Miniprotein binders against Uncharacterized protein C1840.07c. Designs and how they scored, part 7

Target 1, 306 residues: Uncharacterized protein C1840.07c, of Schizosaccharomyces pombe (o74480)
Amino acid sequence: YFNVNQLFDHEFIKVFPNFKGNVEAKIKYPTVVYAIGDIHGDFPNALDVLSAAGVVSPVFPHEWTAGNATLVQTGDVVDRGPDTRKLFRWFNDLHKQAEKHGGRVVRLLGNHEFMNAKGDWRYVHPGDKASYPEPSEENRIIDWGHSGEIGNLLLSEYNVTYKDNTTGSHFMHAGLSPEWAYREETVNELGKELLSHFMSREKIPEYLEDFWAIEGPMWYRGLAQLSEEEACEVALNVTKTLNVNRLVMGHTPQFHGIVSRCEGRILLIDTGLCSAYAGERAVLRISQNDTDSIVEAVYRGKIVKL

## First folded at step 23 (miniprotein)

Design z16 (from r1 with L10M K35R E38R)
Fold by OpenDDE base, fold request of step 24:
Formats: sequence, structure tokens, C-alpha cells
Structure z16 (fold): chain B 306 residues (1-306), chain A 117 residues (1-117)
Amino acid sequence: as target 1 above (306 residues)
Amino acid sequence: SEDLLYLIYMIEELIFFVERAKELIKQGKYDEAERLLRLVEEEVRFLKEEAEKLRKEGHEEAAKRVEEVAKKLKELIKELKELLEKGDYEEAIELLRKMLELIRKLAEEIYKLAREE
């Protein structure tokens, strides 16, 4: 599969074979945003679908191939699979590669990253623990702490939310209730504070208790689980409050593939791509020009317009 | 409470995993279904651990209910594995349906408790 930019370049060359000018000066390339949901320590499946989407090379060292596009990963990279360290390093390296091409990799926090930072390792795969030198458990504690490689990445490079103004899309792991939508500007700071407290094994301050709750930003499933009527009402409120066209989130498994609700206002992209879930391997692709957006679910061997 | 947060999450995860396992069996994807059943077993184990936390928070009745359901699910999972080994897939699907019914009933009880806090 050709990268969208390569496709446009190829189509342009086909249409204008004698064009000797700088194509960049005359062709407004669409803004492309890719998004991938919950990975849960499964590098092979993440690589498979990202390579199928033309985001990375299928050949080692699996370099960035998406040019100036944005890739968003919506959290839950850790737990249930062994490839946690490899995935965190890979996404960090991909971001550095993307920046050289005017692209980026936006990395968001899931509830599993927070749980691990807290020291709740109930879902940690044995292979993840074994990836650390002995003493493996102690070294993993250090790695997820303030001075650790993963801990430092989470505190410096990760957010809870991302708003892509060009596509009018809001990205996060779980979702925003209407109450939290009014407080969206605080969510990233509160999330970072909570993460730091968890890493320090400190008691959660009272003002963070509502952040770490079932209706809080890390856990809210209303946009996925409410009836179509109720979910659409919530989504309309939230999108108006945030001034966006769509809400993209993982966290709630959609094993049959990416789900669009409320005529594309809600996009659920956790497809259980991890081998432990045996779900579909999918990447969301949003292509935005000056007038229109094309929203697609990209699978190996098929593309579905949403 | 944080214990209710994790309990609700685990119950919802159980629903997702049992539903997926049932679908995979219907599709003849038995190896994949076994992977989901491992996740179900793990969540059932954690459910029992969370019941003990609920008890410490003073929710004795809810804790007992969670423990009862976790125990029953453990028994049903054992029976399910035996059915799958025998190739009795119709009975296995029916058993998964019963598991879902049990989990959903527990979910309703825990949601009620959470709304009352």
C-alpha cells in the first residue's frame, strides 16, 4: 500500500508528467491523521496493521513512512503482552523520525499506564517482567518511576488528550463526560499530577479523586456504552464544548472493527488488536483537505469508509 | 471508591471477554477462544481479590455476592474447558450464555451500590 502522500505524488505525476516545478508549491496535500487504539504489549500486531496502513516499513528497522502525517496512539500500550518496552521505545523513535519529515507521533496515556505507574501490575505479562535484567521486578519499578526510561517518557512526552484542530478531532483513551468536557483544559495537567503521585506512591489528593473515578477521563465509557440516542446527545454536547467534529477513543473493545456512532461524531478504535483478544487489527485514517474529510478504517487487505 | 472503580472495570471486561469467546466458538475459532478464556480466568481471580477489598471498606453483602459469583464462574470455566475438549460446542455456547447472565446480574448490583455512594 502506498502512503497517501506517495499516492498523491504518483497520481500527480500521472496527470502532470511534464511538471518540472516543485510539486509542494502547487499541490495542497491533505492533512492525514492516523490513530491506533489499545495495543497491550503486542508489537507484531501493531507492526502488521501500521505497516499495512503505510505508516511504517514492514522491513526492519520499521522506519516511519507516513511523511508529514500525524500518528496518534490512544494509550494502553502496556499490560497483557510482553513487548511493552519495545513498543514505548519504538513509538518514541518513530516520533523522532516523523519530526524529520514534518510529521509527529502523539502518545496518549491509558488507564493501564496509570495503573502500572501506581504499582498495580495485575495485568503485566510475564514476558514484560522478564524483559528486564535481574533483579527484574526491581528494575521494572525503577523503569516506571520518575527516573526510569518509561516513567520519564510518560511524564515528558505523553498527555491524556490531544486535539487536532486541522481535522477537528479530539483524541483520548477513554472519553469525556459532559462535566469533564467543560474542564478539558485541566485534564492534561491533572493527569500528569496524578501520574506523578502514583509514581511516588503518595496518597491521591482530594482534588484528584474525581479524575480517578468511573466517570473520569481515564475510565468513562458512556460514549461507547450508552444507547445511540443518549450517546449522541452526550457527543453533541462534548463536541460543541470542545469545538471539534469528532471524538476518537479506545478503551472499550470493538472486536468486529472500528465503530462509528452518531454519524461519525464518535469513533471507537480499540478493536482488540492484541493477540490475547483475537480482535481485528485496524488503524483509523482521517484525510482532511480544505473542504472535506475522509474517515476510514484501515485493515490489512481492506479499507472501510466510515 | 477506588475498589468499586476496579470492580466495575473488571466486571465490564469479563462481559467483553465472555461475549468474544462465545462469538469465536460460534465461528469455529477455538484456539482464539481459548486465549480469551485465559483472560476470563484471570479476571475471575482478580474479582475474588477485589471482593476482599470491598469487605474491608464495609460492603460485606456486596463482597459476599462478588465472591459467590467468582466461585460459580470458576466452576463454570472448568466445565467449559471440559466441553471444549470434548468438542461439545453447542453446550459450551450455552454455558457461556449462563456465565454472561450471571456477570450481568452482578454488574447491576454493583452499579446500584456505586450510585448509592
Scores: ipSAE 0.904, ipTM 0.952, lowest interface PAE 0.6, mean pLDDT 93
Fold by OpenDDE base, last read:
Order: structure tokens, then C-alpha cells, then sequence
Structure z16 (fold): chain B 306 residues (1-306), chain A 117 residues (1-117)
């Protein structure tokens, strides 16, 4: 039974002969999960690294090329750069394209999305504001509200956490403390409620105050900033609680590239890829079969096994 | 408080940006370092705004401390730009080290305040 998906791989190999390694890799590792960290309104750099990883075409209209793979974006698409609207639209379109191939794009919320929904625009790039028709500020307020294009996407298509059972990987923007790991099943609901309150300019209910705190799911940096011993203890607790092998997060910049801690139990994928941060452009790639996984940081012209 | 949340976040971001700027200068990536220094300048401006909120919440001593540090950082950033323009990169790196020490000390003070609430 020649699966029709093999024919598309053959045509792609004709166009990119160096892709032979990727077809053999797909046979050995049928599940692939990509993850990209904080983008901060930088479409060119996001496109550069996602195309280098083989997730999207480097040629307009930058179509999905990863077949049945999953792409996870861990939040912080907004702020510091101008391409916010373009990025939100692009990720939504990429998801629709991926679905046609049995793939998907998982879109997660960062603290910057929540801040913008609240009306805290301290980090909004002038070019983002200017991307709206006049009156630009008023139109941006509408766009980030309940009736807006971005606001509707955030409320309907975005979560705070994603658990990929096939790879045994948990994805989110910041991280889970042990206390929040015990409440992981509530995090997406609480995040959506908070987002809605922010969009409505309502006071946060008392039961959401701990969600919007420094140790809360949107801000927690313990897995990135604690000593290796302490971080590994926390990560062991959290991964046991969640029944996963690894925790993947952005939020805490790793300007030298993707960082693996605790023998791959923690993966920090915010590399400051935005031009404003002048960090590295990296995508995480997890290749999985029934027995083995390969975890890699993909850069343009370099792949590092983690 | 929400104001302490943002203040802690901003202080941590300052540490990341100053450390990165210092590294970029060491690597001879001066244009990239200037981009980070712009972010530092913006964040220092926001520190002053957050200090005013802290004051309104009744944390007068902490607010004063944040304002003092923000003022000093603004002065040091000016000196840093002058050093970079002259090509005094060793002195610039030393100045960035001093900035980091100042920011880390402030972080410790604010972390203590946040734990006491």
C-alpha cells in the first residue's frame, strides 16, 4: 500500500536534494513536534528560522511544509516588534494548512498577550500601532477586544498549556511551580477567564490573583533561574505530576541558543530571536517513535542535539 | 501586588539586557549592543513610572530606592554611550558590570519586599 504521502515527499526531495536525510528520519521517527519561543513582532526572523527548520516555505506565501508535524508557539508574539497582526494571521493560516496534511499549529498565550489584552501597551512597537488604519489606537483597542480579530483568536484558538502525549512533552510560556502543576487541569480555563476580564477592563476576581502573580503560570521563571540542583528537583516533581518526560518553555531569554537542563527534562526555547534582542534564531525539534526520541535545536546552518 | 509583579519582571529584564549588551560588546557586535541599550533605556524609564505606583501603594521607601537606582542608571547609560562612541570598550564593559551590580542589589531589595507581603 503506497501511502500517497510518500509521493509528496519524493517531489520535495527533487526540489531539495539535501532533504533525503529528512525522509529517512520521518520513516524512523514518524512523529515530529517543532516549537518556537518568543517572537516579539519579528516576522522576518520567525520566517527565517521556521523555513530553515523545514516547517514553512521560504518563498511567499510561506506555506506549511511540515506535513503531519505539530508546531507549538509558546507565546509572546506581540510587543517589541511591528509584525504582530501579520504573525497572528500567519499562524492561524498555517494551522489551517497543517490540518489538511494531518498536522497542526498549537498557539499558546504569553504574558505579553495578557498585558496587551489588559490595555498595558508599554512594550508595543510603534510599527504595530501604525499597522492599523486611522484612528490606529482605537482600531487596535477594538482588535484586541472580544469582537476583534486578535481578541477572538486569543479567546478561541489559544491556550496557556499544551501537553503532547506522543512525545511526553509539556509546553507553556513561562512554567509551572509544583503548586500549579497539581492544578494544571484548571490552568487553561483560568487563563481564558483572566483574558476575558482583562479585555472587559474588569477587576480581577480574588481567585485569579494567584494566577497573575510572579510564581503563577504566566510569569514563573524557577525552572530557568534556580540552581541546577533546585531546578531539577522542581522539574522532577512537575514532570511526575503531569506524567511527562520534559517541560518546554519560553519567557526567560537564552541568548546563546536553546538550553537543556536536567538531562533534557527542562528545555528553554526563548532565544531572543527578535531583532530588538539580537539573540539566536532557533526552533526546537522533537522526533519520536515508539521507543526513542531525538531532541534538537535547529538553527540556520546548524543542528545541535540536546 | 500587581505593581510588584511588573517591577520584578522589569528588573529581571534589565539584568538580561545588560548582560547581553556586555557580551555583544565583548564580541565586537556594537550595533547589536546598541539595540539592547535602547531596551535598557526604555526599561529604566518605566522603572520610574512603577516607582510612582509603589509610592501610591504605601511603599515609600522602596519607591524612593527604585527612583534613585533609575536615576543612577540613566546617568551610567549616558556615560556608557560616550565610552562606546570613543571606542573605550574595556571601560564600557566595566561600566556595564557596575550597572549589573546596582540592578542586582535593587532586585534583592524588591524580592525581600515581595516576600514580606
Amino acid sequence: as target 1 above (306 residues)
Amino acid sequence: SEDLLYLIYMIEELIFFVERAKELIKQGKYDEAERLLRLVEEEVRFLKEEAEKLRKEGHEEAAKRVEEVAKKLKELIKELKELLEKGDYEEAIELLRKMLELIRKLAEEIYKLAREE
Scores: ipSAE 0.905, ipTM 0.953, lowest interface PAE 0.6, mean pLDDT 93
Fold by ESMFold2, last read:
Structure z16 (fold): chain B 306 residues (1-306), chain A 117 residues (1-117)
Amino acid sequence: as target 1 above (306 residues)
Amino acid sequence: SEDLLYLIYMIEELIFFVERAKELIKQGKYDEAERLLRLVEEEVRFLKEEAEKLRKEGHEEAAKRVEEVAKKLKELIKELKELLEKGDYEEAIELLRKMLELIRKLAEEIYKLAREE
């Protein structure tokens, strides 16, 4: 039989895997920003890593526990997994709870959200569709439209990019080429306009064609896929243009964990955490004081400085 | 075009999933590899549909190439499933390497097409 004292210490560690580390970080670094990448419909895995990081409670109903911190979710909540509606509702509830403590949940659009809004459901999981009353397809169309619960959230609460001035960090789903970095101040309004056109099943107007393209803000993978040297040249340009220290993005899966490139200027946080991808589960943590920042990957059972 | 956008995305996803499946098999994580292979099979099914749209846009040679690769990948996936059922994992890893070579060659061809448009 296990020793009761050892079991007690074991149970404390299991319940509060990052509790002491989170408290110590807050004392020395009063600003904390967390970020989680592509979820793809997997509520249990998102819960697992967010609770391990101390952002939400591991105990039902899994409420906000991160005080006045910011959580950034960088899109691709939908597709490949079944828990789409639950996840959108959960993050919205977490935002309301966080606001009561001076915190927030910043929610960003991924390319899969745009695809769903335009009626391209090739990647939608059967369990997602089944979450709607019959006729499930028609009810899902309504839900993702201008009058739907998800559609209204996307139009009112979601942006393409988020610039956090306190940490000097820029967040988005895919990435910005130098051309799009130069135009960054237009990106959120263009994204909203495109989303509205898609919900109306309208043809993409000419002025939005380069937005919805392989080099555009919802698809660009150059910062992830170019050679280290070439990606760093892009990142030096983009960080200078945006006046930030680092660029944080999902979209391009890194199955073994969060990847840092170009001396920390590029942070790739899509770790394929949904069970369909069998990737690592990770949350980015940026802790900031007046003179310094600590950038870390938070996994189940370990924290790694980046 | 929009169809080239989705085709590039699908090809890149195939590379990610096949490489991950190969890694998982090398690590003895066969249940996880099976889940990745279901995603691979799904993407391969959609490649033919995307090829037809590309043909309607006037890219007959590229459409034919995508369709040929999709058909070959479907054959290789069938063989791969048989190898995995028998526990012939070294052969399965080699078959996945062959699949990656086909997909990467297609990727280069489609990237070139996209740049020339």
Scores: ipSAE 0.891, ipTM 0.946, lowest interface PAE 0.7, mean pLDDT 91
Fold by ESMFold2, look of step 23:
Structure z16 (fold): chain B 306 residues (1-306), chain A 117 residues (1-117)
Amino acid sequence: as target 1 above (306 residues)
Amino acid sequence: SEDLLYLIYMIEELIFFVERAKELIKQGKYDEAERLLRLVEEEVRFLKEEAEKLRKEGHEEAAKRVEEVAKKLKELIKELKELLEKGDYEEAIELLRKMLELIRKLAEEIYKLAREE
């Protein structure tokens, strides 16, 4: 029934012979998921590494080139760099393009998105504010609110977590403690409720206080910061609870590249990509078939198996 | 409390940035280190602001400690900039080590306070 050659005519392959090789690789590993961590307002660096990974075109208008793959962006798009609005629009456009090919762009909330929604702008770059017409602060408040372009995207298109059953991978910005892993099915709705309260400038209701806390889903760093032994104990619990093989998270910077802990159960993908941090630029790539996965860090100029 | 949450975050970010700045200087990447130091200065300023909120929550001892550390860090950053301008990189690295010791000690104090709540 399925015939790869029917997807690409023979005249196209005669002109572009290397394309046949990519088709054969896709058949061996039909599911591909990419993940990119904290961007913090740096469009050029995000473009550089996503284009190096083959997810987007390096040439303007920098469109989707990853076919039916999934790209997961794990939050903290905003703050410290100036390109916030461009990045939110870009990822939204990439999602629309990906859908035409059977792919998608999964966009997740970071703690900095919540901070911006609640009016805590201590980390906002002046160039971000300057991207709005005067009065720029008032227009930015509107943009991040219930009726704004960014605010509506955050409420309708963003989640706290993403579980990819095909690759057995769980993605989020910060991390889940064992307590929150047992409640994982509630996390996305609680995040949406908190975001809405923040946009309305409401005090955090009592039932959300543990969500917006140091051990809560937007802040938890135990999987990154505990000793290898302790973090692995947590990861074994959390992966079993969630029925996944691996946990992928940003939030805790790894300036030298993507870090694997606990035999690949913990993947730390915030590499300090924005120029202010001077960290590595990296994209996680997971290639999956029915029985095997290949988990790789894609850098500019090299690919490292994790 | 929410203010302890932000304080812990700021302290951890300071550790990340100061460690990274030290690495960059060891690698001879001085322009990148200077840009990172601007983030360090920003976080130190936020520490001072957060200390006042902590005081309003009734944590006077912790607020005084945070203010003391923030003041010391501000002076050490000023000295660090002078060392970098003179090319005294070995002394700059040692100063960054001193800053890390101060920040890590504060982190332990604040983690203890957060656990009590």
Scores: ipSAE 0.890, ipTM 0.946, lowest interface PAE 0.7, mean pLDDT 91

Design z16 (from r1 with L10M K35R E38R)
Fold by ESMFold2, last read:
Structure z16 (fold): chain B 306 residues (1-306), chain A 117 residues (1-117)
Amino acid sequence: as target 1 above (306 residues)
Amino acid sequence: SEDLLYLIYMIEELIFFVERAKELIKQGKYDEAERLLRLVEEEVRFLKEEAEKLRKEGHEEAAKRVEEVAKKLKELIKELKELLEKGDYEEAIELLRKMLELIRKLAEEIYKLAREE
């Protein structure tokens, strides 16, 4: 074990307040996964908490600093804030940078990405539209279509779910009912098919109607909103079906910080981070070795065990 | 019923935003509360648009109920803004509680409709 302070001067540690803790966790727990919830177009707030967690540099151009770790972003990058294009490009660049170190950025679809792809722009911020040259609406339609920069990324780089076998953790935007957990292996292909139909302005095929429904993978809030007893019954079923230890999701805002339910089987990581919601800014950190896991909420200025 | 999906989502978002705005006002964070209230106004406008879609789907009674609630919420938001401008924060908090009661009652009615489908 080496002394991490000998690797970095004390001015570096003062700029990155959680960096020393991240390095120490990595030495004892070689597998580290970070997760960040709904961003809703707020680049400064995403930067603030990701840099505080030691995932990216606080210094422009805010590149990857998490080595071979995994960062999972659980969707709803778009809407309510102006920085949509910057955020999609930033996460794509971070993934390329992470690959050079054996790490990765896993990007997942939120319901707001589907809504934008289908042309439902009710929540789009004026600054998002203004980021396109005139005619801005027509250029944004192209960008979110089959041949656009964002549309192509969504079809090629994004999934609905991510199962991380090294930590025994399952990640998605909204949640899985027991019925959908039973069919989890189909969810990513069904999501891709729905996204393509939406980009083509086609009506939803009959076999996808249950997917795009209140109990479906992009909308289900039962794990967040059911009573503790009922949610735990669902979580016990779903974790067993998926052979995982925990379910991580955004979508249902928890304005005071990351919430744990059912003895850690349910982790709600949408903290209303964007300035429009004025919620807490948080990043989930899961540190794993052969015998133990540590699950933590990382805030600016403190780390809380979950 | 895709329109019921979006309606349920909007109603739940309204609950989140109004509860958060109330908390922010109690904490003296009035600029943040104003930003939340702009989201509330936006959702109320979408409720009115969604009522038109419900009517086209044959849900006349639900459409009328959604329109009625949207109109009342719009009136309460105007009153709320006046209270906040005057610094009448205790009254603003009570008005937000009244808004939540109205929204939750609508939620119960819409959840029932969705279950029947």
Scores: ipSAE 0.891, ipTM 0.946, lowest interface PAE 0.7, mean pLDDT 91
Fold by OpenDDE base, fold request of step 24:
Structure z16 (fold): chain B 306 residues (1-306), chain A 117 residues (1-117)
Amino acid sequence: as target 1 above (306 residues)
Amino acid sequence: SEDLLYLIYMIEELIFFVERAKELIKQGKYDEAERLLRLVEEEVRFLKEEAEKLRKEGHEEAAKRVEEVAKKLKELIKELKELLEKGDYEEAIELLRKMLELIRKLAEEIYKLAREE
């Protein structure tokens, strides 16, 4: 698979070194956005599918290979698998690498990251705990706290939502109800406040109770579980409110692969890629030109147009 | 309540895992199905723990119902493992169907409770 992205970058930068003008960074088309859903501590499967999609090298140290593309990870990196620390470090390193090439890695929070920050470790894999030096539990508590490596990453580099204006796509872990779509501009701030309260083992303030609820942005499954007619009505409202073409989310497993609903207005990208779930390994790819977007599910050995 | 949030989540996850296990068995992917059954066993254990929290919050009837379902699921999982060991896959699929019916009924009851809160 010819990584078409490598060919175009080299020639244009050489010609005009001295142009001080606000070169409106001509959006170099095609603009590519990749998205990967729930990983749950499974580095091998994440590496397999991201490598198959041409986002990272299959060879150590698994460097960024997607040029100026954006990769979005929609949360749930922790729990069910042992490779949590490795994955958080890897995504942070990939972002730094991507930036050197004009790309980026957008990292979003899942409900499992919040639960772990709160000290709810019901789904923590024994191998994750064992990855810390003794005393392992105490060191993990520190790591997920305000001064910890993971805790500091979550507070500084992670959001709840991401809007990609170029592709007209909204990304988050679970989803937005119509009510929360009207409050979308507050979601990232509220999420950060909640995360901080959880890390401090403080009681949730009343104004955050609706954020940490079943219809809240960290848990809402309506776009995945409602009937096609009802989900499409919700999605039409939400996309109109957000001024986007599509909603991309994980959280609700689609073991047969990436699911498109409402003619591509809803994209469900949690495919249960973790070995614990024995689902499909898939990455969403959105390729945008001046007028149109191509939306694809990328698997090892096949590409499916959505 | 936060406890109802986690309970609903665990019930929904349990549905996904049981459905997936059933599908994997139908596909002849028995090793993968056993992985999902481990997740089911863990969730059933957590359901029992969550029932104790619900009881402490004053939801005695709901807590009792969750405990009853968790106990029944534990029994059914034991039977399921025995069927799989014997290679009785058709009967195993039927048992998983019964498990799903039981879990879905619990889900409806808990959703109702959550709406009345």
Scores: ipSAE 0.902, ipTM 0.951, lowest interface PAE 0.6, mean pLDDT 92
Fold by OpenDDE base, fold request of step 24:
Structure z16 (fold): chain B 306 residues (1-306), chain A 117 residues (1-117)
Amino acid sequence: as target 1 above (306 residues)
Amino acid sequence: SEDLLYLIYMIEELIFFVERAKELIKQGKYDEAERLLRLVEEEVRFLKEEAEKLRKEGHEEAAKRVEEVAKKLKELIKELKELLEKGDYEEAIELLRKMLELIRKLAEEIYKLAREE
């Protein structure tokens, strides 16, 4: 029984010679997790880096090519760029494709998704609004509501946090303070409740006020901005509390590429990849086997071990 | 308060954008720097709107300070654009440094206010 899936690997290797390293790597490291940070409505740049990493095809319809891997997008798909609707649809379609291959696309919420759900459109690109049929503004309001395409995706398919037990990695948009790390099991539910209240234009309940605060899960930058000593203390506490090896987050721009802090306990993957920021286009890749992991920043034309 | 949340976020974003613009200019990437400067201009406009909200919430001194800084940043951005048009890149970098200093001072003031809430 010639498994037809083996034939597709040979043709792809001819077009992308850098893919040879991926087959040997797959045998030695059977678990692969990719992560991409803040996209901000820039489909071309997201496509460029994800295709360079071998996660999707560079050719339309840009299908899933990562097999049984996990892709994590850490939020902030909306704002600053026009391609919001396209990106949300694409990630949803990619998830469905990935599932057929034993893979998945984990989609996380950023602060910009919450702001848009609330009706704070201060960062919405004119091209995003124009992507809706007339009346465009009214149709966008509907789309981001409980009955909308995006609104339904956010409420049904999105979380605030994701814990990948195989790689021992925790993923979220902003970060967890030590106090919120103790409450990590509640964060996804609280986030969903808050999102629903915002969509309904309801006042935030008192018990959600701390969630929607500067030290809260959607905004916390301590792991990115504190001194190395202080950040490492926080990271040690949080990783112990969560029983993970590393914390992966976007939200805080690292325009020179993915940043590793505290000997790999903190991975900052918002590289400002969107054209508005002119940052580096990078994808995090974690390759795991039973005894070892390789953590890499993947760029077009280079791979950096972290 | 939610207003302080957005204000802090916007101030931090301003720091990132101004730093990035400065780096891009140093690299000779002037078109990319102009894109970042547009983001800075937008954020400075929003600072004024947040200042009005802060005032309504009773933070009159903080609101006044944010307005003063936003006004000064708007002036500095105008000067910066003129310098870039002339090719005075060293002076432009120095101006961006001054902008960063102004923004960081504001950040310290707002962080203090947020801790006292």
Scores: ipSAE 0.902, ipTM 0.952, lowest interface PAE 0.6, mean pLDDT 93
Fold by OpenDDE base, last read:
Structure z16 (fold): chain B 306 residues (1-306), chain A 117 residues (1-117)
Amino acid sequence: as target 1 above (306 residues)
Amino acid sequence: SEDLLYLIYMIEELIFFVERAKELIKQGKYDEAERLLRLVEEEVRFLKEEAEKLRKEGHEEAAKRVEEVAKKLKELIKELKELLEKGDYEEAIELLRKMLELIRKLAEEIYKLAREE
């Protein structure tokens, strides 16, 4: 008798005592959105925290357990760790499993996915390269190209931004400046065009230069690094422009856990969860009904209300 | 330029890694701190490579400054490893503070250059 109580974090069970079947919790909060930040090729740590949050089974084959929930991964699955191929396959399989239950897995692009597509492998872990059959480097180039397994996933299943209208939340890897918030409707198409040019080793067109810049959608850190006063001014502008309540992003590491700024208007979910960073393992959880929203950081053995 | 983009990113990552290493040492998490120091060493190597690209783009003064800082950081990392091996953790924390001051000064110089382009 596998004690079902061992499958979930003890604090998660306190909040959702019968999660594998709890009709009552589902009635109270019918919409649940999970989000996980930068993983950087660390499958064990991603599995640990997602299983603690009740999103996947801790037992092989690590099946989807979140029913009709949405999981958002905000990019930076590649680099600094060896488990890149395993993670891309796992998230694709989890999406197919989630759909059978009325759920979904939203997969977003990070700056590291774009760099790898371009052929900038400065952060690629030796174990990632070694995961390919010989000649390993040539096979990895093919895999990240237009005809490759990862390359095809990035072009077909990945976006730069996701807007969840039910929770009033906007998700992306880095962030939007006020100028890019006015152009948000173009960001996904521009990102796909840039990704395709990088895979083809083509020169970037002039109209994409601003997209691949420090203030651009893939790199912008202003919402994480500006003073509280300045960041809140920017966040107010951006959330008004996008018609959302909150902005969720990774990219800027928060080693002490998920950070809430501007009274929950900014959520920074890159906690450096990979073993290379030795940060905290955390998943964001938003539980929503028609009147109320609960925003929580879920850790193994701890839940923090944000 | 794209080279300035990557340079700014690498400098910011260095700040994050050095700050985290310092915190881990204060917590007695020495094995985890050593993992962060490997990331710092890698990033310092990439700074030197990026400085050569900046030189080719005509930013000779900036390239020279990045090279000087990268060289100094490499020396400080060597000293830091020796302190950690001896168990001189207070001195190691002080050395990491000096590294952060050096990196932050470089960041200010590169941000100024990027605003002038």
Scores: ipSAE 0.904, ipTM 0.952, lowest interface PAE 0.6, mean pLDDT 93

